# Ledger of designs, part 11: VHH binders against p49116

Target 1, 238 residues: p49116
Amino acid sequence: EGPLLSDTHVTFKLTMPSPMPEYLNVHYICESASRLLFLSMHWARSIPAFQALGQDCNTSLVRACWNELFTLGLAQCAQVMSLSTILAAIVNHLQNSIQEDKLSGDRIKQVMEHIWKLQEFCNSMAKLDIDGYEYAYLKAIVLFSPDHPGLTSTSQIEKFQEKAQMELQDYVQKTYSEDTYRLARILVRLPALRLMSSNITEELFFTGLIGNVSIDSIIPYILKMETAEYNGQITGAS

## First folded at step 1 (VHH)

Design cA7 (framework vhh_8cml_1)
Fold by ESMFold2-Fast, scan of step 1:
Structure cA7 (fold): chain B 238 residues (1-238), chain A 123 residues (1-123)
Amino acid sequence: as target 1 above (238 residues)
Amino acid sequence: EVQLVESGGGLVQPGGSLRLSCAASGRTFSSYAMGWFRQAPGQEREFVALISWSGGSTDYSDSAKGRFTISRDNAKNTVYLQMNSLKPEDTGVYFCAADSTPLEQFLKDYDYWGQGTQVTVSS
């Protein structure tokens, strides 16, 4: 029928907590990440094709791909978040702790490898100068992934993913007509998202604000929020 | 406030097993990363195992890897250390620790400590 995404789905504006503290702390990082997560889920639920799959399928899809959507959001909003500053602060704390020979090298290595993978991904997206339309379609491609275990309506999900891919191709061909290989360079970035640990993402960005509940546990509630309640979360108002 | 009390220590022969428990009192137990440390007389405290606030991540010292398993039950405000294939070198006082700063769990800079429970591995 119509296009998978409308121009309204390209708009993705993160409102950061103000003011930014002189020294970054867990609560500022977690509040910023929570706003991005809420914005990402509200974006997904606004897509008519997503709504058409039904509540159970919507919950299963978001539970399976929230880390990929969140990571794409980090890359897209890297400047607004000052993500490089946040990651540098974390790395600095890890490096200072190594000097005292009291930490497990394996745990530090796991966290550092995750940070390096995240930095590499965000840098590759910045180098490619991915625009708002391209981000919207990349998010749609990862959202409508038919290959997660336990999904129903797999054929319909696959058709929506194919539609996202075709609309991205049409956009890139028209907008970047002189760069024959741009689409391929963009698409080969996506598999890296599946290699990033959702557990490490959760512990780095969400522990201070989510409290004792997992992201998997809150996803159904976020997806069922009233628009006014959701807007309160992403702006920090109540 | 969080108060930690360890139990489950004792005397065991080499190759034996023990399960340590750390009971926390307080309303925010599940917001803390939890760890186990040990100390032999006259030695510095040595890291043994770590579990994140959610239970989604665990980490072990090289000496504990493959032999010890850390777990938690947030409904019971308790963290456990299952110790298998115990060696004389595992002898020491085992301490439970809680980090009130979740991000710093990866740094293992713990703010709250229990009184310890003695583990002795000897023939």
Scores: ipSAE 0.000, ipTM 0.204, lowest interface PAE 11.3, mean pLDDT 81

Design cA8 (framework vhh_8cml_1)
Fold by ESMFold2-Fast, scan of step 1:
Structure cA8 (fold): chain B 238 residues (1-238), chain A 122 residues (1-122)
Amino acid sequence: as target 1 above (238 residues)
Amino acid sequence: EVQLVESGGGLVQPGGSLRLSCAASGRTFSSYAMGWFRQAPGQEREFVALISWSGGSTDYSDSAKGRFTISRDNAKNTVYLQMNSLKPEDTGVYFCAAGRYELLSTNPADYWGQGTQVTVSS
């Protein structure tokens, strides 16, 4: 009874740090990524079904899937972020590190493979012309994943995931009625998100955070944050 | 702008305790994450402890875990570092820092204090 997501959950507007530096640096990339991460977690915490699971379950779910939510957010916000420019800057840094013998070839290979997988994913979503409603439901399917190790309340999580899948199907069939196989093409993209290493994502996008602060330590804070604190963080408003 | 003033440093014997305070003024304190950093002679500035705007999240360096506690009082615009079981290796100038969480790094933070000297010796 009632929809899983409302129209307010379709709106996903990233506000970029300003001014943009002349040359990209780790602090600008980290602030941009942090704003997207904050936006993604605020989106999740605003869902009534998510709130109903309770704080411990909410923390466990987001810890398990933040990288998948973040990657979907990167794809959705790729143009706003100038993601291709950010990735090009990272690639340039990695190539210079090879030449200076600062990183092992094995590590550079792992990171380059991750960047290529990320680029492939974002390009596939762009080619499919995924809309805001489709992104909202894909994020919900990812968020309400009952199959992560250590989760409790898995039956309720599975029900919410099935509800997200049903509402996505209804939306796609109504909106793209002439494209019989669109839903299948969209859903087959999701398994690729599980192949993205959260450790490599953290290294690429969050190296500008203070030394010992990790995404795992940030997640409980963001989920517990009051709305005013969250809005100050994503807008930089005084 | 936030102005930060540290106090509470001094000379203490090994195994002793000190409480550092950092008073903030000028802007809304509760909108900023707060941290403590230290610098020993001839060394780079290093992270010690961090507390979020609400106080709901804290993080510590490996050397500080179990010995140091960071806290804040938003009504007094003050952040504290309670240091227990002090060692000679803890000697250094301790700096208070304020910033947005994602930009609070070792150098630069949005705002830095001038530092307070902590010396641990017999």
Scores: ipSAE 0.000, ipTM 0.165, lowest interface PAE 14.2, mean pLDDT 81

Design cA9 (framework vhh_8cml_1)
Fold by ESMFold2-Fast, scan of step 1:
Order: structure tokens, then C-alpha cells, then sequence
Structure cA9 (fold): chain B 238 residues (1-238), chain A 121 residues (1-121)
């Protein structure tokens, strides 16, 4: 019995493509998002409890929760990514498209609602001033979700989720001892992650992927990559 | 530079069906949304259907909903428009189009040359 996460699991450093272009384009956004996705998968793979579940279970868990992990990563790395600038550019584009009346209003509303939910989530996390330890445990709670359809080893997954919750509680009570309700404020934000469409996330951030590659299809390959190959992906040297 | 080549147009009777195909080249550096637009004589070019790069999301004009189905085969670099229950008002030149960054973008980057669809007795 050791802790579920160590200090090494708190470190989450996104290296952005440089320089940022004057005008945002699909290549820059996709490259940035891909680096965050690879960083998130590498983070998950480094957890001993995750490794202990075995490759098939690992793949199933990540396929089920990648959008939640990615969204938490967007919130955590929002400043480094200039996420507010990216989302504002997308919103401006959609508002101009509404005025031209070319696509269905229903589709535009769906995408606008998704962007609004994402902005609300990231703003809530920023307002709460979520720290690196809290993000690490929130990602662990999301990763070790036993309630996804088709999972095996659900009892062990639930045990790891409960351990993540316990360690988060211990951390928050120790670090923010004066704020009795901080943990509750943090945890009530998590259900919103499941209401966000992975398809819309994929379209907004991963539309620049080459060929017919979906996020779902690449997850098994990402999880099998060597550390050097991960480093190549996050630096763009691959 | 992307080239788009449409095929499958023709003459069909009201109530008939047609399947349009669009073959795309130059997909080496990015994935993108694909759409179908049409232009009737004396009218502006009209949106018909849109499909995301992965095929996970589709959108249709009100006139196309329930009758037309857009699909794609990324292994073959091809997008399709299956048109059922065709009406005389569906007559026009049908254009395949490549979308830019956003799935919901109104302005295609590249257009095909078009294929004629005529619904008449």
C-alpha cells in the first residue's frame, strides 16, 4: 500500500509549438491539442495502479474518458495554450456564420453550447484556483471511473477511484484547512465533463489529423509508445 | 493543393434515387470536413449537407433532412451523397467542397467542378 500518486504525477508541463502564428490555423491548434493529448496519456500510463490493471483495461478506460482528461488538461493549461484567444476566435467565426445564414441554426447552437460549457468549466476551475495536486487527483478520479460500459475489473477500478478521492481529501484538508467546503466545490464540477460531446471536442481541436485517424483509433498506439517516442510527439520532432 | 472530382449525376424521375461521389486528392497534411452544395438555374449556391473529417458528425439543410445521407470513406478519399425521394426542385449542379479548420465553417477552401442532377419525367 503506497500512495496512488507521487510528486512526479503532479508535474504537468505542456510545451507549445513556437512561435504562435499571428492568425490561428488548423495545424497550430491540432499540434497544440495533440501535444496535450499525448501528455495526458503519458501521465496516465505513468501511474502504477493504472499499469496494474493491464493493457486491455487501460485502453478501455482511456477510450471512455479521454475527453474528460483532455478538458481537465485544457483547464489546467489554459494560460499556456492561450485557450481564451482560441475560443474567442472560434466564437467570432460562428457569430459571423450565423449572420450569413448558411448552416443550420441547430448545428451552430450545438457547437456554441459546447464552447459555452467549456468556457464555463475552465472559468470555474480558474476561479477556484485549482493547484497542480488537485488537478492530478481530479484526473485520477476521472481515469479510474468504474461506471463506463464494457469494463472488466470494475471492483479494482472503483478501489483506485476511492483511493484518489481519499488522497485528494487529505491534501485539501491539509493545504486549505481554513476552507471547509473547498473539496465539495471542486468535486461538483466533475459531472459537467460528461455532458460535453467528444465528437465536438474532436472537431474543434483535432480536425487537422492526417487521413482517417480518429482519437479512439489512436489511443491503443499512444499507450504503447516508448518514453522517447512520447517526447518526440510533444516536441514535434516525431 | 486539393482537387475534387464529382461523379454520379444524371437524369432521374421524381421519386428516384442517385448516389453522388466526390474523389479528393492531396490529403497528406490535414483532415477536413467535406460538404455538398447545389445551385439551381438563376439561384444562389445552397448548402445541402456537411460531414466532419472523422464522419462522426453530419449536418443537413432542411430540404435534405430525411431524404439525403452524407457519408465518407477515408480509406478511398471519397465523400458520398445518397439522394432518395428526389423531387423536381432538387434539379441543379451539385458541388463537392472541402471545409477549412472548423466543421461548422460556412466558407469552403476548395470546390469541385460540379455534377448535373436533373429530376424530370
Amino acid sequence: as target 1 above (238 residues)
Amino acid sequence: EVQLVESGGGLVQPGGSLRLSCAASGRTFSSYAMGWFRQAPGQEREFVALISWSGGSTDYSDSAKGRFTISRDNAKNTVYLQMNSLKPEDTGVYFCAKGPYLFDSYEPDYWGQGTQVTVSS
Scores: ipSAE 0.006, ipTM 0.213, lowest interface PAE 9.8, mean pLDDT 81

Design cB (framework vhh_8cml_1)
Fold by ESMFold2-Fast, scan of step 1:
Structure cB (fold): chain B 238 residues (1-238), chain A 123 residues (1-123)
Amino acid sequence: as target 1 above (238 residues)
Amino acid sequence: EVQLVESGGGLVQPGGSLRLSCAASGFTFDDYAMGWFRQAPGQEREFVALISRSGGYTDYSDSAKGRFTISRDNAKNTVYLQMNSLKPEDTGVYFCAARPWGSLLKYDEYDYWGQGTQVTVSS
């Protein structure tokens, strides 16, 4: 009955590992990305509407949308992550690898196109000056997506998505009252998230993941973690 | 399952030569870059040589350049390290390792490792 998201869901604060390496470092990138992923999953877990759907539905939703949530998180946290510096280092590594037969040219091209799409997305969000409230509701809209294959409770998921859309509309209309088309400008950016390859995101950001396991395989474990275990992951504390 | 088995190590006098072999099984060898690493007692494991999946690119540590040659035979699932002009400083356990060709960011991470073969250079 109350709002879908409270003011506590607007707070999204990433703590980066230190120090930042001078050159490309897979473990640093993976640790940074893992912290963002854990922060994003904990954010989702804290939503009462999400909890009400039940464990199986929660796991299915997050498996379907983790890449969308992660990409929104990259855009939101781009400055604190120095994302442009990370992507520039990756691009430089890929360009240096082309003539050395260390990686296939087709694979390099595919990854470069993905990086370009990611940069375009982050730049568009920065240009629109998306605020923390808007990011929270955009994340809720992608989380409560009823159109993923194999979902149960699709009517309830759709209701939560519609509630997210209505609350975002109310916020934007009140906060940016002079910008009549701001909401439309923001929402038209969302379809691009579904064009981002989760496999390439995983290769770029999670190749150093413990046990070389897939993100899909660890999602149920993340969603069941105790708060103390979760906090250890996002801060790097043991 | 995945196995890398090194052979060809032994005792040799300074200035001598050895040829190491690494036989791979349990994975698609042609999709992997292959590397050689070595570790002396009490020292960290250090890079020696790398060969791309096709053999079209090779890389060497500064200490190995001009003395060692890495090669591979994809038909036999085997990578080789020809070591010439051996020095006492080359003494150590030599490991072969495999990293996926498609892994764009695992430049310092190898997924599969052999158990190593001992190389001793002394008079």
Scores: ipSAE 0.000, ipTM 0.198, lowest interface PAE 12.6, mean pLDDT 84

Design cB1 (framework vhh_8cml_1)
Fold by ESMFold2-Fast, scan of step 1:
Structure cB1 (fold): chain B 238 residues (1-238), chain A 124 residues (1-124)
Amino acid sequence: as target 1 above (238 residues)
Amino acid sequence: EVQLVESGGGLVQPGGSLRLSCAASGFTFDDYAMGWFRQAPGQEREFVALISRSGGYTDYSDSAKGRFTISRDNAKNTVYLQMNSLKPEDTGVYFCAAKRYSFLGSTPREYDYWGQGTQVTVSS
């Protein structure tokens, strides 16, 4: 029936918290990450194909893939966020914790491995110079993943994923016609997203959220928010 | 106004078990990571266990791993430390502590609030 995504879905603009702090702090990191998460959820729910799956199915999809969507968002918005500076600050803090403490080596290893995987992913996407259209379709491929446990309507989800893959291929072949292997280089980056722990993402980026906040628990509420209320959350105009 | 009150300490023989509780008041418990520290006679205060504010992440010192389990009940503003297979080396005053951020520290300096401690003694 028409394209899976419209030109509107290619627009992905993160508004950072203001005023900018005099020095980087964990509260600023959490607020920035929360804005990106809300932007990513609003992006997903604005897709007609996503809405067509019904509330139960679309909520299950986002609960299964939010970490992958968030990580793609981090890569896409890395410059706006100064993500390299944020990650360097986290690593420095972690190294200081190691030197002062008898913390479990397994915990520190897991957190360091996560940061390194995230840095490698973002650097590879930057090196490939992924454009806004490519990011939109990579997010769609991740969103419409039929292979998560417990999903219903898997045949329709698979159809939407295949449509996303085909439209991305058509775009890349048209726009980057002289680079015959560009699509392959882009797609081989996606499996790495599944190796990253959502629990570690929560600990690194979402400390400071109020209440019993598991991202899993808030996803259904975010998806049900009115557009005006959602815009208030991501704009932070208070 | 902030108060952390530990309970459940006592005397136990090697190989025994104890469950410590820490009741929190005067702050938004759900916003804070909770940790347990201990201080043995003649030693510095050492990290034992940490639980994130959601309960989704836990961490343990090498000496506690496999023997101790930290848990929390946010509805009751309480954090617990289940201690199994206790050894004489586990003897000390056990302190409950709270900090705003859960992923980046197990040093005493990083914790905002502290309890008075509860004595655990394991007979040699």
Scores: ipSAE 0.000, ipTM 0.172, lowest interface PAE 13.4, mean pLDDT 82

Design cB10 (framework vhh_8cml_1)
Fold by OpenDDE, second read of step 2:
Structure cB10 (fold): chain B 238 residues (1-238), chain A 123 residues (1-123)
Amino acid sequence: as target 1 above (238 residues)
Amino acid sequence: EVQLVESGGGLVQPGGSLRLSCAASGFTFDDYAMGWFRQAPGQEREFVALISRSGGYTDYSDSAKGRFTISRDNAKNTVYLQMNSLKPEDTGVYFCAASPYRGLWESYEYDHWGQGTQVTVSS
C-alpha cells in the first residue's frame, strides 16, 4: 500500500568490463550489454510490486518489455558505456559482414535504421536531461504494461502502471514546478521504444550481428539468479 | 585523494555493543550514499546497512535489522554504525563504502571503500 518505488529503485549503476580494449571487440560489447541486461532485470526484481505478481507473471512481463527496458538502460547509461563508441564499433563490424556478403541489402538497411533509432532515442533523452527518478518511473511504466498479449493478472499490472504514472507526475510537479509540460514531453518518448525490434537489438548487442542467441530463453534464468551469482557476473568478469 | 577510515572495532562479549565510525575525505560527502559491509573469514563480503545522502532513508540486512543502526553527520563527513546485541556470527571485518547513487545492497554500486575495522564477538 506504500509507494511503488523507493529511493533504492532510483539507483542504477552500470559497471563496465575492465580493462577497455583499444578496439572494441564483439566480446566487450556483448559483455557490456549483458551487464546492462542483468542490471535491468534485477532492478525489476527488486520492486515489491513486481515480486507480488509471482514468477510466471514476472517472466512474462520481462519477456514482453526487455527490449524497452534495455533501451532505457542504454539511454540512462550512455555516458558510462560510451554508447556512441559502441555503436560505431557495431557499425564497423557490420561493414565487415557486408564485405563478406553475409547479409542482404534489405537486412543491412534494417539494422542501420535500428542503430539510427537507438541513437536518436538516446540523444532525445539526453536533451531532455532525464534524471534518475524519472528513469526509474519510466522503466516502471514500461515494465507494468498490461497491453502485452498472454499476460495474467492484467488488472493488477494496470494498477501498478497507474501508480507509477501518478508517482512520476507527483515527482515532476514537485521537482520541476516551473516546467508545466515536462511530464508530457517525457511520456511522449515512450512510443519510440515500441518501434524498435527486439530481434535486431539482440543481434547487435548479444550475437555479434549474426547468431542465434535468445534473450527470451535466458530471462527466466536471469530472474532466478542469486545475488551472489549476479555479483560474480558483474565483478568477476572484470 | 579519496579516503574512508573506519574506527571503533574491537573485541566484545556476546550481547555487547560497539559503535563504528567512518571518516570520509577527498570527495563531496553530501553527494554520496554511505554503506557498511562486512566480511567474515572464508566468507564473501556481505551487505549490512546503507544510508541515503540526506540520511532520510536507511536499510539493513535481515541479520542487522533491529540490532544495528546506521547514521551520518554530513557536517563531520562521518557515517556511523551502532551495533547492539552483538553475536558471534557478527565477527568479521567491517568496511565503510560510498556510492554516488542512492545506494543498494550490491557492492559494485559503491565506488570508494575503507580499509576495514575488525569486530570480534567472543566469550
Scores: ipSAE 0.012, ipTM 0.296, lowest interface PAE 9.3, mean pLDDT 88
Fold by ESMFold2-Fast, scan of step 1:
Structure cB10 (fold): chain B 238 residues (1-238), chain A 123 residues (1-123)
Amino acid sequence: as target 1 above (238 residues)
Amino acid sequence: EVQLVESGGGLVQPGGSLRLSCAASGFTFDDYAMGWFRQAPGQEREFVALISRSGGYTDYSDSAKGRFTISRDNAKNTVYLQMNSLKPEDTGVYFCAASPYRGLWESYEYDHWGQGTQVTVSS
């Protein structure tokens, strides 16, 4: 049995749409987010252990965890995306919606709390200076979550999650040998991902999707994309 | 089923006043912004006034500003348009419309419409 992840799974390179507009808008934010989502799903489908679970299980796992993978990707690619600038633009648009009373007070509170949780998560990951290997294993831990409703093969999924945890531990112990509690600090960040609503993420980042397409409905299609077709999506070629 | 029923239209002389009412049923009224539109014969529907879901925000066409007041009573599922200083050019069929919450990035879009009530301003 070889390692769960190879060096190819550590590489995670987001290519942003160009040119960046002078004023951020829903279309630029959606295109940027879509590229990150596509990159995240392509990353998952490239893992041999993931492929071994079969198509139906793969679809169920990604549908259950895409928001966690996407949020980890936002944290990992925060500098490349200028995420703080994107979040500021979203907050500005939310304030305009408040001014025009388009949203209920409860909905405004939910959306603002989501943005604060996202900022807090990304800030905590930046302070920990999480490296590419650590991000790859954290993504693997959330991908191979056996506790989502409706999953089959939960014992095998749990084994892959445990393998991800063990390989992360080995990596951290060898690379950051002087920091005895680094692994614990990293792992304790993960439960917060489950508290962030996928519906609010979809509203904030993916409202610009053509044809009123939900993320849940496109996941099976993206997972079946050929590499060339996938690369076309992330480069904006069609 | 969803229904919007307008009332209060009629014939009035220039300078007169009318109060239109729109009774809503079949949906959660306090989740919707409400608008009034009008249509003169042979013309497209024209925006007159809107009121947000809570009543905290109102907007008016230039022709309505200062003369018309939109209000709502969420307990009664009713929106009102008080029209003062009416002019012959205010003549038309007045329609009540409802716009649901559509999300952060969307403008007001009206998906439920009443059948209209006739307002005629002439001597």
Scores: ipSAE 0.102, ipTM 0.478, lowest interface PAE 4.4, mean pLDDT 88

Design cB11 (framework vhh_8cml_1)
Fold by OpenDDE, second read of step 2:
Structure cB11 (fold): chain B 238 residues (1-238), chain A 123 residues (1-123)
Amino acid sequence: as target 1 above (238 residues)
Amino acid sequence: EVQLVESGGGLVQPGGSLRLSCAASGFTFDDYAMGWFRQAPGQEREFVALISRSGGYTDYSDSAKGRFTISRDNAKNTVYLQMNSLKPEDTGVYFCAAKTLSEYLRQFSGDYWGQGTQVTVSS
């Protein structure tokens, strides 16, 4: 079998809503986050190994790891997104909610800590100067995690994860031959993703959800969406 | 102020045709997908058709498929719905909506809505 990822999987270009408002409102944040979410999921869908697992397994995998994929996407797209500004805006909006006594002190603490963790993770990735290939492989490793409950075809998923890890290792050895411990430094960042709450991430970035709609509930729809439909939402008329 | 103004509704015989228009103002039209929804008396609002920002992608409800055609003119900030082979079941108020990608996370609710135009199909 050929490699798990190709050069086509390295490209990860996020298009932000335009124009950027003077004040980052909830709508802008949600739209930006949605675009990243869709981009991340459709990236996964573009991987032949992912396609080979079948629709049910694919859905289960994405449900299990969407927060991690999203967070890696935030790190990778932090500059384009002006992530620090977005996070600051989120904090400001949160403060308004606090004033309205809508959140408990404990919940406020949890949310603020989560924001801190997100920022620290993204900063750490920036300091490591992670490149597009490394991000692609890290996302693949996260995507093909066999240790989530309720998964089918776990043996095959594990094989794909191992393949991703091996390809990353080969890439790092080839590209960063003088940095013997680069691979280790990169991989030790992954546990931080597991410490982040998907529920809090959803609350922070997707507050525009109505009713009982959740990221989990819409994942199957996103995965079934045609690429043309996604592109049509991102690109305007020339 | 954001405005969506629907027009083109009316009374038509079964098998007839109507062309709805929606004129948009007060927002960046090209940044939004546009859609049509309808609401029959006593029923919930339902999806009819959607067109992407560039017009390169369209989607239809099962009921509308093969009979309705959605189109847009970005230069005119207008979206259209050509309705052919109309049936009594198509009777209702038709609403124009503007949507962004995040609207998919909102159960396909529109970011902006018009006041609607009445379509009545009756013999």
Scores: ipSAE 0.027, ipTM 0.410, lowest interface PAE 3.8, mean pLDDT 87
Fold by ESMFold2-Fast, scan of step 1:
Structure cB11 (fold): chain B 238 residues (1-238), chain A 123 residues (1-123)
Amino acid sequence: as target 1 above (238 residues)
Amino acid sequence: EVQLVESGGGLVQPGGSLRLSCAASGFTFDDYAMGWFRQAPGQEREFVALISRSGGYTDYSDSAKGRFTISRDNAKNTVYLQMNSLKPEDTGVYFCAAKTLSEYLRQFSGDYWGQGTQVTVSS
């Protein structure tokens, strides 16, 4: 009964703050990352299956998977964001800091490993030439993950994840009919998303915005704001 | 998240002493170097002292060397600045800075400064 995602869910267009500064700064990076996070949550909220789970379940799902959704968004929007330039600048500065004994070697190693994992993930996705339809379904697979601790309605979530997997399979087999192993190559990329630390993602991309609160703690408010704005526009209320 | 709270400033006569404290929270304190900076009215913020993550290395501005001592207590997540033989030129707001990731990316830095503590040296 109807597809999980429509063509409107394939469109994922990030609008960057303009102009890009001559030298990268925390404000520009934070604003860019915030726009991507907001776009990702707006995308999730627009899915009828997601809406059907109810507000409490929606909040729990996004709180559990925001880092995975954000990382997929980084990969998809890497060119628009100039992500390689941002990460290269961070790596160069961290290498200089090691030589000056200004940060623990263990902490620098953790951050460098995270950046390396992010670069490897984005490069793998670029090499596979993942299209907009494939990205939409990969985001749906991670969004409808029934295996996060504390979730309710896990049977419905699992049903939607299986539907996402089946629709991705159908698309890939019909569109890339001569590439028998493409789906397998795409799906084996997903476990890497769960190995990346949400705390390090917050430190790298959201330093200027959050102050004393985590992304996890503000998600309920952002989802509520988006839903209210969307409903107001649909009903024609101002 | 990262929070720094400075205390211990005040009014003192030339030749007097003050001990500043900076209480840190929201990060693994003993993984990071800590520093003190100061700013006089209408002047740029200037470096005063630095202590490495283990406390094994310290560095001082020329004006602070021999008069000021930086130290840290990793068990209490606190960094200190002991100031002796204070001069009118030492007057300013004193800021604590953590060398978090954003501070190490100096092209992006400035996010994790405390509000400062006022030191006034006057007769």
Scores: ipSAE 0.000, ipTM 0.169, lowest interface PAE 17.1, mean pLDDT 80

Design cB12 (framework vhh_8cml_1)
Fold by ESMFold2-Fast, scan of step 1:
Structure cB12 (fold): chain B 238 residues (1-238), chain A 122 residues (1-122)
Amino acid sequence: as target 1 above (238 residues)
Amino acid sequence: EVQLVESGGGLVQPGGSLRLSCAASGFTFDDYAMGWFRQAPGQEREFVALISRSGGYTDYSDSAKGRFTISRDNAKNTVYLQMNSLKPEDTGVYFCATRGPFYLKDSSYDVWGQGTQVTVSS
């Protein structure tokens, strides 16, 4: 009936911790990443179609796709996060870990390949000059993925994904009317998100979490969080 | 108090198999990556295998690849190392350890067990 997303779902404003420390550390990286994760989950839970699927389905969907949503958020917020600076700091610490013989060379190679894939993805999105509407619909396509193992209500999820894809197509055709192949160039970027390891993302960005808890374990808590409590997390207010 | 207790070591002939276990207590096991290391007499500890918190990612030393399999049972707070096609060069004390953030230079989250002896000899 109505559109899948409203204008409020296009607005995606990340508030960074301030001040940025002279030397980046795991706690600053984790706080920055946590703010983006909280913003991404709050974005998802505010979608009426998502709410209509029910709590159990919402939890299962976000558990399946949080890494894809987070990576899209990193690309969208790369400038405000100074993501290149964060990744450079991680690479520096990782190279020092190699020298101290704390991890195998194969493990280091896989983590470096993940960072390379992340940088390549963010660069491709920047080169395409993906706008806020396009990011909102790409996030919706990823969120409403019916093909993750163990999901229920897959037919309804598929219908919402198709609606997201059609609304993206309508937007791109109207806004970028002279670029016949823009939509195809955008959509072929999405499969790369599923090749990126959520475990490596957790290790790079979320090792500073209290109690060293998994993202999987905190997802139900974040999805049940009151709006005031969520705002406290992203603004630093208690 | 964080404790790691290794077991399953013993004497085995070349080409044989052993399964090592590491029972963890005193922390939320599901939140930590776990690793296996070994040490021969008079040598430094060397990496053998690593498993992520969820078990979705594993890594092995070159000498362990294709012969050893690391796994975990989060319901039992236990990490395992299945060792196949054992060689005399695999002889040593095998330790399990929790892994902190590997890109943090000042990480002090690594906790080691006391070890279990593996001897590969005729």
Scores: ipSAE 0.000, ipTM 0.152, lowest interface PAE 12.4, mean pLDDT 82

